# VH-VL binders against p0dw94, part 32

Target 1, 243 residues: p0dw94
Amino acid sequence: PAGTPAGAGASAGIGSDTGSNASEDSDMFPTIVFGDTVIERKEYVAALKAQHGAARLYFRQTYGVDPAEDGWDKAHDGEVPCRWLASRAIDELRRRHAAYLIGVDLGQVADDSYASIVARMEAVNSGNAELKSDGGIVYGRTGFDIDSYLSYELSALKNAYTGDESNPGMSLSDDEVRRYYDEHDWTKDGVDGKTPLDEVRGNVKAQMRSERYDELVSQRAEAIDVTDLPWDALYRFTAGRLG
Key: E = the ipSAE of ESMFold2; O = the ipSAE of OpenDDE; V2 = 0.75 times the mean of E and O plus 0.25 times the DockQ between their complexes.

## First folded at step 9 (VH-VL; framework fv_ucenprubart)

Design v2 (at its last look DockQ between E and O 0.55; V2 from the best seeds 0.00; counts 0 for: pae E 3.3 > 2)
Fold by ESMFold2, look of step 9:
Structure v2 (fold): chain C 243 residues (1-243), chain A 119 residues (1-119), chain B 108 residues (1-108)
Amino acid sequence: as target 1 above (243 residues)
Amino acid sequence: QVQLVQSGAEVKKPGASVKVSCKASGYTFTSSYYMHWVRQAPGQGLEWMGLINPSKDSTWYAQKFQGRVTMTRDTSTSTVYMELSSLRSEDTAVYYCARGRLFSYFDYWGQGTLVTVSS
Amino acid sequence: EIVLTQSPDFQSVTPKEKVTITCQASQSIRSYLLWYQQKPDQSPKLLIKKASQSFSGVPSRFSGSGSGTDFTLTINSLEAEDAATYYCHQSDSLPPYTFGGGTKVEIK
């Protein structure tokens, strides 16, 4: 399908984010590009970390093994834990970059680059730190780490999209709402059985819009073509970091 | 093999409505694929009208057609429909259905349905 | 809405000559431009995806280039069966999806 061709120069650096137990060759992070956007080593490593528990759970439940104890490089019915984890991390990044690209289309953010997100986070943190040092009032979070800033900004992008009925998919017909209500369970405290549509219409619509946004993001993520990534190099990098 | 087979040509009077069908075969109808509608007036270019997601029964229409176009589907027959109301002579065109994922190309097209609007 | 402007509107070209068609987008669509060919009384047929990637079964004389806002379709050596109208199309952003106005290529 349609993906953005690679066109950006790499700006990735090692950054000393995590130690490595692998050989020198396996420590090299390959150049990864989603369309025009370079994927930085730090954001990939963060995605691995975020998916680590899911990988352990999956292999325990499916094969009765824990990759953290039994090794990340052993195949189980054709599935290799470090490759499963690497693919999962790339899919997580695809979904995040897709959400940002939808935001770009709506003029909400300038681009989907990790560097741009870090720059915004640092500007907010610097502004808050300066206000605190000067005795000013800082409302809400005084300092973000990158994970909390990503969560904050992604939620803001979703809320802005779903809160505007003129955005594609956000206009809901009465028939669509009724069919969705009929096909799902609607329980409310103090009501025995299924809550009448008249009492939950707003909640039904909100859930529909949330699901449609998530589908849109998934579709955008699928359009980020990862078939021709340097997968062998990425697998080696990933295996080396897991030990 | 994927096929999109459209209903036959129509002749309509101004002010009437037309409903064009597009029967899909050779793939899972309620999948991640959307069905788009594109029209082409005689001697003119291609004009995107809108799309329907057959899985979710959700639609997105081009602003030019908002209020006049309705897209529906019947999952039991794997068929999508495009209905255009309040027809006028400039609606004379060949109407195509085309399959595609969002953010992607149209990989299969129907054969087209000529709708002629004349008094 | 992204506007795609094609030029020229038409060309009359002798066989074996080079044909160049341009498409300009009103804002960046990165490299997600598509080219379609439409012969008289036929449905459009995909030629090029991702600005420069030839679709399956497309003759090698067809090539695409460009990124951002400026794109080109080239037919290196025109064949008689290439007489058709060519459309650029964008689908890399949120709907609405749009087509260029078309370029009719005739055999001289």
Scores: ipSAE 0.334, ipTM 0.679, lowest interface PAE 3.3, mean pLDDT 86
Fold by OpenDDE, look of step 9:
Structure v2 (fold): chain C 243 residues (1-243), chain A 119 residues (1-119), chain B 108 residues (1-108)
Amino acid sequence: as target 1 above (243 residues)
Amino acid sequence: QVQLVQSGAEVKKPGASVKVSCKASGYTFTSSYYMHWVRQAPGQGLEWMGLINPSKDSTWYAQKFQGRVTMTRDTSTSTVYMELSSLRSEDTAVYYCARGRLFSYFDYWGQGTLVTVSS
Amino acid sequence: EIVLTQSPDFQSVTPKEKVTITCQASQSIRSYLLWYQQKPDQSPKLLIKKASQSFSGVPSRFSGSGSGTDFTLTINSLEAEDAATYYCHQSDSLPPYTFGGGTKVEIK
């Protein structure tokens, strides 16, 4: 008896922006602004998608329920999955925009708008295409999508920030480095015990700078006030995308 | 109630170092708040010197004070320290500690510590 | 760094009169333009946050306005207790944080 393959349960993903319902969906997306930057529907939806799995995991772990099965609008001990997800998406966007704002402060990017990001992506893609056409070697991805480009550019911003000791927080005193070293384990392959500071000083500094940068981004993100966002409308929009 | 209590006035000679303390109370010392240091020369405006994250023991100094200023914290006593070395007459000022988050505001201030640098 | 230019440096004002203090930034401030009040021999106190939001306990006669590079602190009816030096401050960008030069308000 040939065991009928268990039907791959259609992961009720966030509905793709299929062209037809785009107009109704567009009318439902509220205007949300981070300071002077308008958040676009596309970037919000992308953030929802990015956090969708985390939301399901959270509710499974916390309440033993899967919102994809039990419903995204059902409250569990006062928490509603669609609202939780929306909040997480906003937090992700806050972090992203915060990182870009840091870049703006340093003159690395002109602004934190989604349009500007897309424009830079397109410029990079075009340049790479041209280079390739000319027989040049393109190192890395030819043809970034927006998610890949965001990841790339944010990493580049971080590296640029942390690579310059003149940037705020990137100057490290010997005492700070030593304290940090003492508080953490430093192991090298093939060496028993804690590696001497002199051998790992560069790594210690790099890690310190990375953490300071992340803290900076986090603090900047928190400084983006979202209290006055149209949350109810945003929740409705989010719910509509999950149902 | 949140309180920041600073150490008393100091008189120093040029070339010496001064260490000012700021004891914090009324909140979780290792929370998301930073401690900033701001100084004010007599009859002058306010000048930001730097900040410390008491939780992470990370410091950010204004470039003007880089190499001369050291900020530290003692979590056991909820105290932040600002040490300024190679003192000059121009360093004569009231030094304030102030609580605040990054990219935010200073909501609580210490009472100030007068540091006088004189020959 | 962001330079804050404050004007005027000094004002002598009769009680109940309106006081206006301006702060101009060398670059656009997105959110965190602040106003502090400092009385003689006291620490600064926060008055206004985010250019226009009054801090807790601040009298209604104090108001902040402005956006971009130009900001204003207004005292609608000056009280005797308002004799102080006022500072604009920005924490909007990366450090260093900066202050305006201050405006001393005295009562006539």
Scores: ipSAE 0.753, ipTM 0.883, lowest interface PAE 0.7, mean pLDDT 92
ESMFold2 (binder alone), look of step 9: mean pLDDT 90; pTM 0.907

Design v3 (at its last look DockQ between E and O 0.65; V2 from the best seeds 0.00; counts 0 for: pae E 4.0 > 2)
Fold by OpenDDE, look of step 9:
Structure v3 (fold): chain C 243 residues (1-243), chain A 119 residues (1-119), chain B 108 residues (1-108)
Amino acid sequence: as target 1 above (243 residues)
Amino acid sequence: QVQLVQSGAEVKKPGASVKVSCKASGYTFTSSYYMHWVRQAPGQGLEWMGLINPSKDSTWYAQKFQGRVTMTRDTSTSTVYMELSSLRSEDTAVYYCARGRLFSYFDYWGQGTLVTVSS
Amino acid sequence: EIVLTQSPDFQSVTPKEKVTITCQASQSIRSYLLWYQQKPDQSPKLLIKYASKSFSGVPSRFSGSGSGTDFTLTINSLEAEDAATYYCHQSDSLPPYTFGGGTKVEIK
C-alpha cells in the first residue's frame, strides 16, 4: 500500500513582492516614519516575515488557534493576529533602528536609513568581489544579502560599542562586577561549583556589557514614538499580505 | 502618587565621601524607569551625573564623575543611593534624584539634598 | 556630548509681556529636547517635552518650538508665578545628558 505522501501544508507565507499585485500593494503601504527616518515597504515586509512564525506560535500557545488556518483578521479575546504581527514587526524595526541610532551617535554610521544600509552592503560586497578577483582571501561570505548584512553589521556595531569602555555603561566598577558575579551562576565545564571570579572576570564583564548594550537598544527603541503611525492603514496592508 | 524622597542635608570635609539616598514610592520600583542623579551648585545650572536601572542594577556615569561616583539600589526598600567620594569644595551642591527612562524626560524629582563640602 | 547654549542668561520682564528663551544645540536633536522650570528652592519641573509638546498640567501660555539645533521656549503673557529659571535639556543621544545654562526670568 503506497503511503500517500502527506500533503506539504502550503505554509501560507507572506506573499512575495513578486506578484503582479505588487503595484497595488505598494500603493497601500502607508508612510511610516521613525523620527526623521522613513521606513521602507521592504523593511516592513521583511520584518513581517521575520515575525510571522512568532505570531502563529503566540496565538497557538495563548488561544489554541493558528491564524494561518483560522484567519489573521479574527479576534481572539480582543487580540487580532494581523495587528499583533504588525505590532511585532514595528517593534523589531524599532530595535534595529535604535541600534543604528546608537551607531550614529558614535559616528559608526551616517544614518539609520535603509538606503544607507543597502549602500554599505553593496560597498562591502563590491570590495569583497574585487579582493577575490585580485586573488585575495575573503574571509566569510563573499556576498551579503540584506538580511545577512543587517545581522553582520548589527553585531559589528554591538561589538564595537561593548569593546570600548569609554562608551556609556561599558565602564564597570569592581563592585558592580562582583555583585553581578554573585547574582549569577558561573559554571565551567569540568569544574564543580561556581568558578572563581578571577577566572571568569572577563566573561562576566563581557556579559554585563552585552546586557547593558541590549538594554540601551531596548530603551532607545522604546523612545521611538509609534503612537502616531497610521496603524489602521498598516493593519490593512498587513492583512492584505497575509493569506 | 509617585514620590521621590531624599535624605537630609550633609556636611562633609574634603576627601570624605557622601552617600545620598532617594526613596521611591507610588510606582513599581523595578519597572522600566531609571533613576537619574542631577546636581546643582549654588547659583549654577543643572548637571547630569548618571543613572541607574534599579531592576538590573546597571549604571551609566558621566565621565566627569567616573571613578568617584557609585550608584546603587535596594529593591527591598525601593531606594537608590548615590555615593560620591573624594569630595572637593566644588562638589558643594544640591543633589537631585529624578525618575526617567533612558531616552526620555524626568517626570518626577526628589526634593534635593544639599551637600556642603567645607574645611 | 551635546552642548546646549541658552540665551539670554537673564530677563526682567513686565507682567503680560511675551518671554522668549532660545536653546542652541551643538548638534541636531532628533526628538528629546525638554524644557524645565525651576523656582527658587524647588526642584525642576518638566514644562515641555519633545521640543513642542506641553507636559500635563502646564499652562497654555507655555509653548515650545524648534527643530534641529535651534529651539525656543515662549511664555505668552508672563504671569508673576512664572518667575523662575528655565533650562533646556537633551536626552536625545547617548549619555551624558546635558542641560543648558539656564535662563532666569524675573518680574519687573
Scores: ipSAE 0.615, ipTM 0.830, lowest interface PAE 0.8, mean pLDDT 91
Fold by ESMFold2, look of step 9:
Structure v3 (fold): chain C 243 residues (1-243), chain A 119 residues (1-119), chain B 108 residues (1-108)
Amino acid sequence: as target 1 above (243 residues)
Amino acid sequence: QVQLVQSGAEVKKPGASVKVSCKASGYTFTSSYYMHWVRQAPGQGLEWMGLINPSKDSTWYAQKFQGRVTMTRDTSTSTVYMELSSLRSEDTAVYYCARGRLFSYFDYWGQGTLVTVSS
Amino acid sequence: EIVLTQSPDFQSVTPKEKVTITCQASQSIRSYLLWYQQKPDQSPKLLIKYASKSFSGVPSRFSGSGSGTDFTLTINSLEAEDAATYYCHQSDSLPPYTFGGGTKVEIK
């Protein structure tokens, strides 16, 4: 559906901190931690912006209302748009932090903090600029913004995990592969019926590994306990940023 | 009410195999919960053996038991099985099934199954 | 593999006195430490989750604390029914999951 938020950096979407007409208390970002990792205001605001369109689409399709026009604080059958959006932003951050925590367990990154991700991005950007000024060749992206760097690094973490059969869940038995193949459609243009397993075995395994990695991330995200977050303060902050 | 009910005690000779069952009730068997197996030798602590995801029929075994342990499930009876082969006297223990997600606590445990390996 | 080291192995404690049990992890597990109680001839039972949060139905005399690598289970006034072996368990890592070696608590 139309309405996924634009992929803009920290600057676009639902408005800025300076544009909110809210009390000093409602403008304060509460201290949010996932375990021992502080959640930065910037990463939360980015998650809100990324989910803003999805929230508008959900309420339009479900209740026939648009929170941007009808208000973000009015309940619809027990659902309040600003609280729905805040919860979705936290869930998206849980999933991202979970992927990084799996990377920490395997020694792929030092921690799951937003600050460390930004520091790595800036080091890469600086290194590319220096290499270019020395007449070297820089392949690929010459400068990351945080959104593109997150996409790049999350993909690298997943590829590193699924590409190492010694990692939990990545060793697949012949029986498991056969069962998965039997349960799914493996048709190919120019061939009547299901493509033989021997011709698609690599694709079957890759799909299985990808799904198992996503399940592992989901399980890790569920283990990030958010029940004791200062939800009332977070809801007030979120409502104060919405127009 | 979640319950995990295990099969009865077994006495085995060295070199034999044992298959312990764990029947689950009171929750959706093919959910996000895994079934873990943990054993406890007499006078010893708890030792994790491995897990099975009943929904995906996927398993992960502790390296110490790889090659000797097999975990399976039957979704029609909501039952998981743990089979340990090539038994030795050191395998004498109480074997527990325990329900839990990954990265989480074990909230329900079976009553335990004593397996005695003796000549 | 994360190693959990419990201390002491054994305590004999006068009723109504305080029991302190420690668990040290070989690397940070943040606050993902669990405590179980096992009475003779019974399955383990969860007492404390996430280092300090009591599980449902656990008496208030049980409390947990700590983060990172160092954790403590406290029974602030020992009752006769608390005679048991106590295990720590970590839930932060990928398999294999590990337990501490246990601390047996007896009534003096």
Scores: ipSAE 0.291, ipTM 0.675, lowest interface PAE 4.0, mean pLDDT 86
ESMFold2 (binder alone), look of step 9: mean pLDDT 91; pTM 0.913

Design v4 (at its last look DockQ between E and O 0.59; V2 from the best seeds 0.00; counts 0 for: pae E 13.1 > 2)
Fold by OpenDDE, look of step 9:
Structure v4 (fold): chain C 243 residues (1-243), chain A 119 residues (1-119), chain B 108 residues (1-108)
Amino acid sequence: as target 1 above (243 residues)
Amino acid sequence: QVQLVQSGAEVKKPGASVKVSCKASGYTFTSSYYMHWVRQAPGQGLEWMGLINPSKDSTWYAQKFQGRVTMTRDTSTSTVYMELSSLRSEDTAVYYCARGRLFSYFDYWGQGTLVTVSS
Amino acid sequence: EIVLTQSPDFQSVTPKEKVTITCQASQSIRSWLLWYQQKPDQSPKLLIKKASQSFSGVPSRFSGSGSGTDFTLTINSLEAEDAATYYCHQSDSLPPYTFGGGTKVEIK
């Protein structure tokens, strides 16, 4: 008896922008502004996609329901999955833009606009293509998509920030380092116990700087006021994108 | 009600150090709020010195004070400290602690601490 | 760092008159321009946040306006109790945070 292959449950994904309804969907995306930066529809949709799994997991863990099965617009103890997801997407965008704004302050990037990011990506891709055509060695990805580029560039921004002790918060006193070291476990493979500070000082500092940077990004993200966003319209848009 | 209470006035000689305290009350000390230090020389404007995250014990100092200023916190007493070393006459000022988030505003201020540096 | 240039340094104003204080930034401020009031022998008090939003408890005669690099604090109908030094402040960029030089307002 040939076992009927279990039907791959169609992961009700966020509909791709490629369908004929793109025009109607585009008309439904409200104007979202972070300060003086307009959030593009593509950015938001990408953020929704990125947070989609987290939303499902959250509701499964919290309420024992899967929004993909039970509905994204159904309220659970006052929480609505599509609204929750929308909020998470906005939070992700806030963090991203906050990181870029830090980069702007440092002169690393001109602005935090999506268009500028895409332009930089294209420039990098073009440069790599040219290099390759000239017989050069391209280290890494020959071509970035926007998501991979964002990841790359944000990492680069962080590394640049944390790598310069003159940047705010990146100067660490010996006392601070010592306190941090004392409060955390530092183990080295093959060594029993806590590794002496002198052997891990660089790592300690690197960790401290990384955390301070992340805090900075978080604080700046929180400083992006989203109270006046057209949330109702955004929820409707989000719901419409969720099968 | 949120209150920031600073230590009393100090008179110091050049080259000495001063440590000013700011005791916070009326809110969770290790919440998302930072403690900033701002000073004001007599008849002059306000000058930001730095900040401390009481929760993470992380500090950010203005470059002008880098190497001379140390900000610390005691979570058990909800107190922040600002120590300024190698004092100069130019350091004569009222020193304020102020509560605020990053990229936000100072909503509560201490009463100020006069530090006089004189020979 | 962002330099804030405040003007004028001093104003002597008759009660009920309008007071205007300007603050010019060396670079564009996106959101967090602030105005503080400081009375003699007192700590600064927040008046305006985000360039134009009045802080809680601030009289309606105080208003903030502006964007980009140019900002204004206006006191409509000056009261005797408004004698103070006013400071613009920015926390929009990475530290260091900066203040304007201050504007002292006295009552004639």
Scores: ipSAE 0.742, ipTM 0.877, lowest interface PAE 0.7, mean pLDDT 92
Fold by ESMFold2, look of step 9:
Structure v4 (fold): chain C 243 residues (1-243), chain A 119 residues (1-119), chain B 108 residues (1-108)
Amino acid sequence: as target 1 above (243 residues)
Amino acid sequence: QVQLVQSGAEVKKPGASVKVSCKASGYTFTSSYYMHWVRQAPGQGLEWMGLINPSKDSTWYAQKFQGRVTMTRDTSTSTVYMELSSLRSEDTAVYYCARGRLFSYFDYWGQGTLVTVSS
Amino acid sequence: EIVLTQSPDFQSVTPKEKVTITCQASQSIRSWLLWYQQKPDQSPKLLIKKASQSFSGVPSRFSGSGSGTDFTLTINSLEAEDAATYYCHQSDSLPPYTFGGGTKVEIK
């Protein structure tokens, strides 16, 4: 689904045949805000790169074309690959920021800003260097880049949420657990038929909680209103980054 | 149009149970919307009781009501139920159902159901 | 649990005068605060979302402002039909979702 909002809030205006260069406009990153949180150019560009393969797969499967070869600006039955990719990148950022906002609500992190995530990563990296300098032992990863730190921190936020039954969706009734068990395969080697629920109850609950957390993140992401983003400017920036 | 219609007023004795219904119409009942229950004692403010996800048949109850409240749903009638047991005089209140996504405002409210608990 | 403290509890106001109601959160809720109006014997109705965004059909005399912990609902020129109790509410935090204690506004 292409991400040009149909008509609710104003997008940035479209220049037409007047004295500006479209290429120069495509190099300027517009101001993007999720609620009160600024979306930085670096995190947007990273999201584009991360979703690049998904865009290529979608257009290959749907239209038999590869945007990397056929161009990112060519329409295919009304869908433009760079606009599709931009919308997907924004949706992925919505999900990530939503997960962080849930973490804010739990008191696990201070905010959802990219700058704060980078600052935490740098503090962890510096602390590990200080520990080694003082003769201490560092267990686990000794240095993060931003991608590995995001993966690490998002996993920690999810584990903190799902490990507390008082969090929404994490208290599971016996009926819910039984139904989920019935809907899935629980075969184990050496047992005819499904493994009995009593033997896999912990695994069933863990899978249910993980899926419910992902749904909660999706619902929180919907609360991040992107209708009024400067979509036209964002599409131009995205097209310029892709060629 | 979205509409939430609740069952009628109830008079109960202490120690009894009450089950209030909330019938939803005008939207997909088993969607991403949750049903919340909020009560209001006479002359007092609003008190959130808990929520149910009709799609997943999962619930979350406010700590104060845990052990006394049960929220259920019937997808064939698009109806949510709230049952409160071991009633006391302080449970006298108007009980509202309200629709909302998680982490969002309540966009539609039922008309309220007065439950009176008296000897 | 996030506590919302409204002030004042009660106002008796001359028609056409300005009404100001405040809501203070015990911790930052950024801009994710809501205002509801409840007239006698009616269900609450949403007035303001995201601290300052009017809900559909809300008269322009109602406005909201604030962020962080301090929020304000303003009725610029009080009308007779505005006699009601007003509640602030936060639902962008994890349960329990909380309401302020309410502010009753009467016509003097």
Scores: ipSAE 0.000, ipTM 0.448, lowest interface PAE 13.1, mean pLDDT 83
ESMFold2 (binder alone), look of step 9: mean pLDDT 90; pTM 0.902

